# VH-VL binders against s5sc42, part 33

Target 1, 176 residues: s5sc42
Amino acid sequence: MTVDALSNADNQDLRDNFIANRFLSHEAKLLDQRRFTEWLDLLDDEIRYIVPLRLMALDFDREVRADSFHINDGKVNLKVRAKRSSVSSGWGETPPSRTLRLVGSVMTDRIDQEGVLEVESAVIIYRQRAAIGQGDVLAFRRTDWLRIDGGTVKLLKRVALLTDASLATPNLAIFL
Below, E stands for the ipSAE of ESMFold2; O stands for the ipSAE of OpenDDE; V2 stands for 0.75 times the mean of E and O plus 0.25 times the DockQ between their complexes.

## First folded at step 16 (VH-VL; framework fv_cixutumumab)

Design j2 (at its last look DockQ between E and O 0.44; V2 from the best seeds 0.00; counts 0 for: pae E 2.3 > 2)
Fold by OpenDDE, look of step 16:
Structure j2 (fold): chain C 176 residues (1-176), chain A 125 residues (1-125), chain B 108 residues (1-108)
Amino acid sequence: as target 1 above (176 residues)
Amino acid sequence: EVQLVQSGAEVKKPGSSVKVSCKASGYTFTSYTISWVRQAPGQGLEWMGGIIPIYDIENYAQKFQGRVTITADKSTSTAYMELSSLRSEDTAVYYCARDSGWYEGTYSPYYMDVWGKGTTVTVSS
Amino acid sequence: SSELTQDPAVSVALGQTVRITCQGDSLRSYYATWYQQKPGQAPILVIYGQNNRPSGIPDRFSGSSSGNTASLTITGAQAEDEADYYCNSRDSDKDHLVFGGGTKLTVL
């Protein structure tokens, strides 16, 4: 990337990046604090939450299967997951895991869909389970589509691609 | 025996509301979803919406958004479907069904394995 | 919204095999559920998932899927199999459920 490319950013680009960073940081905080009710309020009613399976492939482009997902949920299923997670015994974890989410490398683009901001980011989630020991790390890139309507920002769509191809558990049992 | 017992037939005027009940027995009410499906005379099955009683989460078909309300009373193991602003086109048999959906994730098999006998709702002037 | 398409009517000779097919984009991601309905009765679940039969459903009923299609197969059709058959799946875009238009099966 050239310096000229960076210097060409206008005020709208700066605002977009500000909005995206604030939104995603706030989201991360809510999730880390297990404020799931409030988190659900950040989701658009038409939310599509997708976590594809990553396959071990020789070609990078073939690592993602279009028909295989860890998660492919709408608002209702996400509500269910949130409710389950809010229960002490939810997802088979007692007590629930503590998490720290770091969101970075945020880039924004306007797309052809009015009122929608496309946001790319890198995320690291540190998860400490109740058991004594070293926590685990989830690292992934994601693309988010944020619906901006006036002063309101909601998550319309999320595609998160885990860097690791294998998960320790069949279910993520965590919001990315 | 697992069964769903629905309320009796209803005759309603246009513009009015109807509330159909579905009492579940023979299983743990909060372990399943209840879906509502209607069928107009000579027509196919149409999903209206459902409720997850344990979490009090409702889901409605877009067609019925704002006009249908689905509720569940866990104390009586009874689900309710209320349809307002009735029209002649709402004349149908309304079924409640035990639904496996939205409990086990994206790839969980979906099915409605237990059905009520249906409630006939007639909307006429 | 996703749609499921079925042939409105099919026929099969007694003892023969018939396949009822359902087509829709949702079937690329989700299994079809099949219901049998006879006149004046509530639907009955006959096949769900990849190829699961509930208790009480004869083994002559089977399910299959390919691409954006799902099929219900009756191997050795019986007279009592005459009914309407509906496919059902989740909507590919929303957390909704969708039914096919139904297929009237006539046993000759």
Scores: ipSAE 0.590, ipTM 0.833, lowest interface PAE 1.1, mean pLDDT 90
Fold by ESMFold2, look of step 16:
Structure j2 (fold): chain C 176 residues (1-176), chain A 125 residues (1-125), chain B 108 residues (1-108)
Amino acid sequence: as target 1 above (176 residues)
Amino acid sequence: EVQLVQSGAEVKKPGSSVKVSCKASGYTFTSYTISWVRQAPGQGLEWMGGIIPIYDIENYAQKFQGRVTITADKSTSTAYMELSSLRSEDTAVYYCARDSGWYEGTYSPYYMDVWGKGTTVTVSS
Amino acid sequence: SSELTQDPAVSVALGQTVRITCQGDSLRSYYATWYQQKPGQAPILVIYGQNNRPSGIPDRFSGSSSGNTASLTITGAQAEDEADYYCNSRDSDKDHLVFGGGTKLTVL
């Protein structure tokens, strides 16, 4: 790789990366501030929000589905999840999670679907759930598909790959 | 005793609408989802949609999007399903059912454990 | 598409074992739930999850699944088991539910 090649990168590639970084940074802020109504407005009506299960080979459970998910939500299910998060914190007297999201290593590609940008990123979420307990850190790779239409950017699809393998469902009370 | 009591049979003309009620008793209405399922004469069950009353969030099968409206009145523990622009093929028994709610992932089961007795809607000229 | 496919009819001799099958892409990811319906009545829940029976359902009813196929098995079929049986599952591509077309079980 030469410096001249990087200095002459396509204007479209530069714009795509800028768009992706701004969208993901804005989304992360909304989620950290628990502004779920505004976050839902970033979602395409046809959104698929997917967290696949990562299965380890353990020979004591033989009931294994071919395509397993922790989460496989469309917009209706995401509205329910957002509402549960808001209501549960008030209803159960459980303090809401405080989060800080760092999104980085952003790479963008145009794909063979007009107006759709494929975005890969690395995500770190620090979460505090107990007043006196240590917070926990969730780190993972994420692929997002952003629909760009008339200057509007929407999240069309998300696949979040959790870095830890587990047969048990991790605590997914937060949006990835 | 947990019960879902539905409104009585109706005869409708094409192009009109029908609103079927489903009154819940014997449980906390806002703790469960209500789904609507129809069955044309001699045919199978067809999920139309549902509502989560505590959140007031509706979900509709694509086939009925734009023609069906599902609502809930928490003060009377009653769910409603309204189907508009009726056609002869909408002749069916319409059931409400209490369901276990949404499930998140592969291993979270879903089921409808209590059903109303059904409301017969006949659409004829 | 996300259609669930069932054979329209199945017969079993009294006391014999029968399997009622349900096929669809969504069953790669989600359990089938099974309902029994007798003429003039509302459906009743028979099997949910992989193989859970609600109270009042005889233990001759069981469920299983593999790949894109789910099965309801009745061992030692009895005359009272004659009914329509429906599978139901979540659509893997959308936030909605889908029923199979139903299977009429005749006990001979």
Scores: ipSAE 0.507, ipTM 0.799, lowest interface PAE 2.3, mean pLDDT 84
ESMFold2 (binder alone), look of step 16: mean pLDDT 90; pTM 0.933

Design j3 (at its last look DockQ between E and O 0.58; V2 from the best seeds 0.00; counts 0 for: pae E 2.8 > 2)
Fold by OpenDDE, look of step 16:
Structure j3 (fold): chain C 176 residues (1-176), chain A 125 residues (1-125), chain B 108 residues (1-108)
Amino acid sequence: as target 1 above (176 residues)
Amino acid sequence: EVQLVQSGAEVKKPGSSVKVSCKASGYTFTSYTISWVRQAPGQGLEWMGAIIPIYDIENYAQKFQGRVTITADKSTSTAYMELSSLRSEDTAVYYCARDSGWYEGTYSPYYMDVWGKGTTVTVSS
Amino acid sequence: SSELTQDPAVSVALGQTVRITCQGDSLRSYYATWYQQKPGQAPILVIYGQNNRPSGIPDRFSGSSSGNTASLTITGAQAEDEADYYCNSRDSDSDHLVFGGGTKLTVL
């Protein structure tokens, strides 16, 4: 990156980054606190939540299959997942995982779609599954599309690509 | 035996509302989704919406947003579909169906394996 | 929203094989579900997923998919198979359910 690239950032870029960081940080906090009802309110009604499968491949470009996903959910399915996470451990992790989400490396870009902000970020989630023992770490990059309308920001689309190709469990049972 | 028993035929005036009931039996009501599908005379099937009773989550077709309300009473294992602001075009047979959808995510096999016998709703002046 | 298209009518001779096809973008992401409906009756599930038959459905019914298409095949059509057949899938954008327009199958 050149100095010129940094110096050319304008007030809009700063605002965009501020909005994105605030939104994603707030989201992370809600999820860490298992405030799923409030989290759902951050989602656009047209939300598409995607977690592709990462396959072992020689080339990075071939690691992601367009037809294979851990998650590819709309609003309804996300509501279901949220409810499952909020109710008895019968459908989720027992006991529920404690999580710490760190969102960083946030970069924003305006796209052709008006009112939509594209946001790239790196995320680390520490997850403690049991009362004792070592937790695990989920690391991934994601691209988010935020709908900005009248001072309201909602998550319109998320594509999260796990760094690890394999998951310890068949189901994530966690929001990324 | 798994079955869905629907309420009887309705004759309604334009502008009024109709509420159709669907009582489920023979299975755990909260283990499945209930979908509502209608069929106008001589026409095809049209999905209206669904409810996931265990979570009280509804999903409505865009066409009926704001005009349809789907509810479920877990205590009686009964689902309801209320359609307001009725029009002549709403004249149809309305079906409830046991739906496998939305419990296991996007890739879960989807099917409606049990259907009610349908409720005829006639909207006429 | 995604649409599913079907031929409005097809015919098959008794004992012959017929394929009813459904086409739509949603079928690229989701399997089609097939329903049989006879006059004055509620629809009956005949095929779901890639090729699953519910209990009570004859093995002459089978399902297949390719690209943005799904097909219901009746191998050895019987007179009782005369009915309307509807394909169903999820909308890839909204997760709403959508039906095809239906196919009237006549057994000759």
Scores: ipSAE 0.559, ipTM 0.823, lowest interface PAE 1.1, mean pLDDT 90
Fold by ESMFold2, look of step 16:
Structure j3 (fold): chain C 176 residues (1-176), chain A 125 residues (1-125), chain B 108 residues (1-108)
Amino acid sequence: as target 1 above (176 residues)
Amino acid sequence: EVQLVQSGAEVKKPGSSVKVSCKASGYTFTSYTISWVRQAPGQGLEWMGAIIPIYDIENYAQKFQGRVTITADKSTSTAYMELSSLRSEDTAVYYCARDSGWYEGTYSPYYMDVWGKGTTVTVSS
Amino acid sequence: SSELTQDPAVSVALGQTVRITCQGDSLRSYYATWYQQKPGQAPILVIYGQNNRPSGIPDRFSGSSSGNTASLTITGAQAEDEADYYCNSRDSDSDHLVFGGGTKLTVL
């Protein structure tokens, strides 16, 4: 393969990809360490956080439903989920899940909104429930829109599309 | 019996603020959300926002962001709604209501099953 | 942006069936909740979670939905059913709730 000298557009794409990888890696670490207050600070106040339903269908292209959701949250609802995840001593018997997030296959595009990157990635989350000795894996593709403003990067929108089709709602107590 | 008792009517001048109280009784205050809904004379219902006392989280309708502050005092089982920079179009009856939403999580049905009697706020010179 | 639209007024003859409608994109994703309000009174909950009635609401009240439209149906309308009716739903584009403009039901 040949690697030619980079244009200004190619250099911007490389910088954008590096920024996206850093942001997503940092976010994943915060979530794995259960640092939810810091994670919420990465979210734009106008955030849309969406996990569509996927149902088995005759046509693969019709499996994703645009009007049906596992999750459809703004910042207020994400704060509620974060608070529910932050159980304190003396109130619950079940420890929270342990997670490890691997984010890869990161691709970035500038879109028709100034300072906004569209970021596609593949994500695998290993999850272990404390009462069960063996964990399980969530796998999905994710599209993120990152707003870059004055050296600050915020998550503006997330669409996480679970790989598994489901006849029932999965336990989505963890953030995707 | 579950009850929400609101503070009395208020007459205010433009540019001032009003704070309406809503005292809950007959249920566990932190188990439900308190929503605030207003109704101008001859007009429809308008959701202003809510507070989720168990999580200490406020949620404001976009129209009222920056002017409304909703708080709760768990020790007295009382919610408050304060509206600032009052204008004549803020003349309305202000209701508090017990809301099932956010208590059951972000995906539970949202419905207001118990309402206060309303507090009339009149804004005039 | 997820406005709920109701007709401002609807009439029904005593004892007949009436349907009050509520339209909006959010209703494709979320159930409508219905409230009844009589003059000088606070609203009361009539229907929630599609077709659940709280205690004290007569079984002549029912709810349904299809597409972007929710309906409140009153079978055998009575004089005391004359009131304003509001639909309410979660906004599909935010964490907010939204009310329809209300429908004044007149029982002839």
Scores: ipSAE 0.465, ipTM 0.800, lowest interface PAE 2.8, mean pLDDT 85
ESMFold2 (binder alone), look of step 16: mean pLDDT 90; pTM 0.932

Design j4 (at its last look DockQ between E and O 0.40; V2 from the best seeds 0.00; counts 0 for: pae E 2.1 > 2)
Fold by OpenDDE, look of step 16:
Structure j4 (fold): chain C 176 residues (1-176), chain A 125 residues (1-125), chain B 108 residues (1-108)
Amino acid sequence: as target 1 above (176 residues)
Amino acid sequence: EVQLVQSGAEVKKPGSSVKVSCKASGYTFTSYTISWVRQAPGQGLEWMGGIIPIYDIENYAQKFQGRVTITADKSTSTAYMELSSLRSEDTAVYYCARDSGWYEGTYSPYYMDVWGKGTTVTVSS
Amino acid sequence: SSELTQDPAVSVALGQTVRITCQGDSLRSYHATWYQQKPGQAPILVIYGQNNRPSGIPDRFSGSSSGNTASLTITGAQAEDEADYYCNSRDSDSDHLVFGGGTKLTVL
């Protein structure tokens, strides 16, 4: 990366990056605080939430199957997941997991679709499931598409690709 | 026996509203979704929307957004579908159905395995 | 929204095999559900998921899928199989449910 690439960032890029960071940080906070109702309000009605299945492959480009997902949900299914998480310790977890989400490496790009901001980020989630002991770490990259309309920002689409190919639990009972 | 019992036939004027009931029995009401499907005379099946009673989560077809309201009363195991601003084109048999959808994730098998007998709604001047 | 397409009508001779096909983009992501409907009756679930039959549905009914298509096959058609058949799936973009236009099956 060249210095020129950094110096050529214009005010729009700075604003976009600011918006993205603020949004994703706020989202992370809501989720960490189990404020799922408020989190749902951050989602666009046309939300598509995708967590592809990563396969072990020699070629990284072949690790993602187009037809295999941990999650591929719209708004309704996300509401269901949120409700489940809020009621009975989320998908049978007792006690409910405590999480800390760190979002970084945020890069923004404007795409052809007007009013939509593409955001790439890296995320670390620390998850403590028990009262004592070492928690789990989930690491992944994701691409988000944020709909910006009249000062309102909503998550339109998310594709989160887990770094690890295998999950410790059969169900991904956590929002990424 | 699992069954859905729907309310009786309705005759309505254009511009009015109709509310159809669907009482479920023979199973745990909150364990399934209820979907509403209508069928105009001589036409095919059309999904209108559904409700997940346990969470009070509704999902509506785009065509009926703003005009249809689906509710569920868990205490009576009854689902309701209210359609407002009725038009002649709304003349149809309206079915409620027990729906497996939205509980087990995106890839869960989807089916409507129990249907009501249908409620005929006629909209005429 | 995604659409499901079916042939409006097909015929089969008694005892023969017929396949009713449904086509749509949603079928790339979701299995088709099939319903049988006879005149004046509510639809009946006949096939769901990957070739699952509910209790009471004869084994002559089977389901298959390929690409963006799903098929209901009746092996050894009986007179009572004459009915309308509808495919159903979830819309891959909206999670709405969608029905095919229906196929009228005539048993000759």
Scores: ipSAE 0.529, ipTM 0.814, lowest interface PAE 1.2, mean pLDDT 90
Fold by ESMFold2, look of step 16:
Structure j4 (fold): chain C 176 residues (1-176), chain A 125 residues (1-125), chain B 108 residues (1-108)
Amino acid sequence: as target 1 above (176 residues)
Amino acid sequence: EVQLVQSGAEVKKPGSSVKVSCKASGYTFTSYTISWVRQAPGQGLEWMGGIIPIYDIENYAQKFQGRVTITADKSTSTAYMELSSLRSEDTAVYYCARDSGWYEGTYSPYYMDVWGKGTTVTVSS
Amino acid sequence: SSELTQDPAVSVALGQTVRITCQGDSLRSYHATWYQQKPGQAPILVIYGQNNRPSGIPDRFSGSSSGNTASLTITGAQAEDEADYYCNSRDSDSDHLVFGGGTKLTVL
C-alpha cells in the first residue's frame, strides 16, 4: 500500500480534529465529575444550547408549545440549570446520578465564520441512579460549534438530536 | 397576602442614576423571580430584566444591558433596580412583579402574577 | 430580536365576542401570556400557559394559539373589560421576555 505525504490541508484537519476531541473529552469529564462551575467556563457568553422536542401529543402547561424544544437555553438559563444541579436542596437530582459520557465519531469542518469549528459527534451517556439501582443509556447525535480565539476554545452552540423513543423525560436531569 | 411595595416617585436630572426598591411579603422571596417592567407615558409595557434571588442570577434585556443593575437582598426580601445614564426617554412608570419564571427547564411557563403599584421616575432638566 | 405585533385597537359590542391577536415568530415555540391594564393601574394577569386562568379572572376569558399567532378571546364582553391588553412571551432566540405593543379594547 502507498502512503502519500500529508498536505497542509490534511494537517489543518488533523489539528482541528485534535482540538475538538480534546475539548469534548474535557467537557465530558467535567460533567461526569459534576464540576459545573468549570463547565460553565467552557461556554461562550453568546451560547445557544438546543435540544429539539417533537412530542405532538404533549401540549400541557409549560412555556413551550408541545412540539418545540426540550431545551433552548442561553448562558443565563444554563447558569440557572447548573446552579440547580449543584445545590443539594434545589430541584436537581437527589441523590446525584453517576454518569459516564463517551464521545466519538468526531468530524470537524471549518465553516464560513472565522475562528469557528463545526464538530459532529456521536454521544453515549450511561446513567446510574443510586436510589433505583438500574442504569439507562442515552444515545444521540450532537453538533457543536467551537469558537477558537487566541488559544482559547469555547462552546458557541450545541444541537443535540434525540428521538422520542430514546427520551421521554420532560425534565432532563443531565446535560447533553 | 402576597404584596410588592415599591419606593416612592423620583425626579432626576439627565445623566444621573435612579435606584427603585421592591419589598416583597407574604411568600418565600427566594422561590420566585422578580422582574422589572417599565411603561413610558402613552406607551406599552417593556421588560427590562429580572433576578432569581436564591441563585443571585440576573437576566437583562439587550436594550438595557450595561445601564441596568438588578440586585436582591434576601435578608430584607427586597429587590432593587438601578438605571444609570438617565435620559428624558427613561421617564416612565417602573414596575416590579413576581414572576413564576423559577426555572425548571423549558417546561415552566413565565407569568407575572403579582405586581407592585409602580414607581414614577421623571427625567427632566 | 423577535417582535410581538398586536393591533393597536379593537372594538366589541356589549355582550359580543372579541378576539385580540398577537403575532410573532417566538409564538411558534412559546405560549403567550396575557395581561390586562386599566388606566392608572398596574397590569393584571388574565391568561398564561396554554389556556390557564388565574383565580378571580372570569371564564369568559380564554387563550389559544396556532402557528405564529396567539389569541385572547373574550366571550360576552362586559363594560369592565374595556382596557389595554398585552401579550408576552419568551423570545425564541434568547433568554429574554418580550411584550407586544398592546391592544386597546373598547366596549361599545
Scores: ipSAE 0.544, ipTM 0.811, lowest interface PAE 2.1, mean pLDDT 84
ESMFold2 (binder alone), look of step 16: mean pLDDT 90; pTM 0.936

Design j5 (at its last fold request DockQ between E and O 0.66; V2 from the best seeds 0.00; counts 0 for: pae E 2.02 > 2)
Fold by OpenDDE, fold request of step 17:
Structure j5 (fold): chain C 176 residues (1-176), chain A 125 residues (1-125), chain B 108 residues (1-108)
Amino acid sequence: as target 1 above (176 residues)
Amino acid sequence: EVQLVQSGAEVKKPGSSVKVSCKASGYTFTSYTISWVRQAPGQGLEWMGGIIPIYDIENYAQKFQGRVTITADKSTSTAYMELSSLRSEDTAVYYCARDSGWYEGYTSPYYMDVWGKGTTVTVSS
Amino acid sequence: SSELTQDPAVSVALGQTVRITCQGDSLRSYYATWYQQKPGQAPILVIYGQNNRPSGIPDRFSGSSSGNTASLTITGAQAEDEADYYCNSRDSDSDHLVFGGGTKLTVL
């Protein structure tokens, strides 16, 4: 990659990157603090939350199936998940996991869709479960589409691709 | 026996509102979603929306957004569907149905396995 | 918003096999649910998920899927199978539910 390719950011790119980093950092904080109601408010009404299924393949490009997902949720399903996470019941983890989300490697790009910012990032989530004693780590890359409209920023779409393909349980107890 | 008992037929004027009830029995009300589906005379089934009683989460079809209100009373195991600003084209049989729910999204099969007998709503001047 | 399409009418001879097909982008991601409806009656669940039959539904009813299509197959159609059949699925673009237009099955 050329130096120019790496350093071609302009003022718009800087602003976009700033917005994206602030948004995603704030989101991470909300989730870590289990502020799910506020998190839901960050979501666009047309949100699509996708976690593709990764299959073992020799060809890297074939590891992701277009028709197979761990999660493919709209806002209603996300609301349900949020409620489940917020309620100490048989539906939720008891006690709830403690999480620390680190979002990095953020890159932004304006796409053809007006008012939408595409954001790539790498995410590490440390999850501590009381019953296990030792926390586990989820690592993934994701692409987010942020809707910037009327001075507000909302998450329109998220595709999170888990690095670990061995995750057998499609029911992720935490938001990615 | 699992059943959904709906309220009786309604005759309404254009511009008015109608509220249909659906009382559930024979199962745990909060374990399922209630969906509302209507069918105009000689037409197909049309999903209007639903409610997840356990979490008080509603979901409305775009066509009816802002005009339909779905509620649930957990104490009486009764769901309600209120449709406002009625038009002649709202003349239909309205069904409530026990819905498998919106808990797992892609990972769980979806079905409506128990249906009410329907409530006929006639909108005429 | 996605749509589900199905033929408005099909016919089958008594004892023969008929397949009712539903098509839509949502079916690439979700299984179709099938309902049977007879005149003046509420719909009845016939098939859901990956070829699941509720209790009371004869085994001559089966479900299948391929690509953006789902099919309800009746193997050995009976006279009582004459009805309207609706496919149903989650919308691929929203959390809404969508029905096909229905297929009227005539048993000859």
Scores: ipSAE 0.656, ipTM 0.850, lowest interface PAE 0.8, mean pLDDT 90
Fold by ESMFold2, fold request of step 17:
Structure j5 (fold): chain C 176 residues (1-176), chain A 125 residues (1-125), chain B 108 residues (1-108)
Amino acid sequence: as target 1 above (176 residues)
Amino acid sequence: EVQLVQSGAEVKKPGSSVKVSCKASGYTFTSYTISWVRQAPGQGLEWMGGIIPIYDIENYAQKFQGRVTITADKSTSTAYMELSSLRSEDTAVYYCARDSGWYEGYTSPYYMDVWGKGTTVTVSS
Amino acid sequence: SSELTQDPAVSVALGQTVRITCQGDSLRSYYATWYQQKPGQAPILVIYGQNNRPSGIPDRFSGSSSGNTASLTITGAQAEDEADYYCNSRDSDSDHLVFGGGTKLTVL
């Protein structure tokens, strides 16, 4: 890798990376603090939130099937999922899980769609279920598309690829 | 017996609005969702939107976003659909239906198992 | 991607087998649900979750799917089966629902 003096294009890339890191860090904090109403305000009205199923296969490139999903939600369905997470004894969790999200390896790219920033990242979530239970770690790669409009940043699309190719249930109790 | 009883037929002028009611009985109102479906004369079924009464969360088809308002009153077990800025193309039968929840995952079947008899709305000069 | 396509009309001889089809990209991900509607009446549910029949629906009604296509099959068609049939599914690109255009079944 060579480091040269920054150009105008380099300055845009720096600003884009700062915007992405700031947005994703803020989102992770809201989710860890269970501030779901504020989290929903980060979402574009046209959001697609996708967690494909990952199937074990001989070829790594064939482990992801785009037409099968753990999650395939728009904003209405995400509101329902958030509401369920907010109520006492939410569907499958009593008490709620405690989480800590680490977001890193952030790479940004401007794409052909005006005002949209493509962001790749790696995410690790430590999750503690029940006071006595053992904690576990979820690790995954995700791609986010951020819409930047008049200084406002919204999540337009998320695709999260779980590292664990096998899960016991088709639904997840936490947001990725 | 599970029933959805809708309000009576209406005749409306262009530019006005209509509010159709759908009273549920014979089941726990907050355990299901309610969808609204319309059918113009000689035409097919068209989903307009719905509501989850326990959460008060609405879902509107894109075509009707901004013109339709769907509400639910849990105390009376009644859902409402209001359509504004009526035009002749809005002449149709409007159905309410109890549904299994549009928000369920990819492996869950969706269905509307109980339908109201429909409310005819006629928009004429 | 949200559109479900059905043939507008299909005919079957009394006692014979007929298949009504519904095609769309969303059917790769979601089950089709089938409704029967007779003139002047509300629709009734006949098949959901691929091949589940509600109580009161005759055994001659069955459902199947493959790829982006779902089918409603009526074996031994009877005169009372003459009706419009609609498929319905979740839209894979939104949180919305979509109906097919309907198929008029005529029993000859």
Scores: ipSAE 0.549, ipTM 0.816, lowest interface PAE 2.0, mean pLDDT 85
ESMFold2, look of step 16: ipSAE 0.535; ipTM 0.811
ESMFold2 (binder alone), look of step 16: mean pLDDT 89; pTM 0.927
OpenDDE, look of step 16: ipSAE 0.609; ipTM 0.835
ESMFold2, fold request of step 17: ipSAE 0.501, 0.513; ipTM 0.796, 0.795
ESMFold2 (binder alone), fold request of step 17: mean pLDDT 89, 89, 88; pTM 0.926, 0.927, 0.924
OpenDDE, fold request of step 17: ipSAE 0.649, 0.645; ipTM 0.846, 0.848

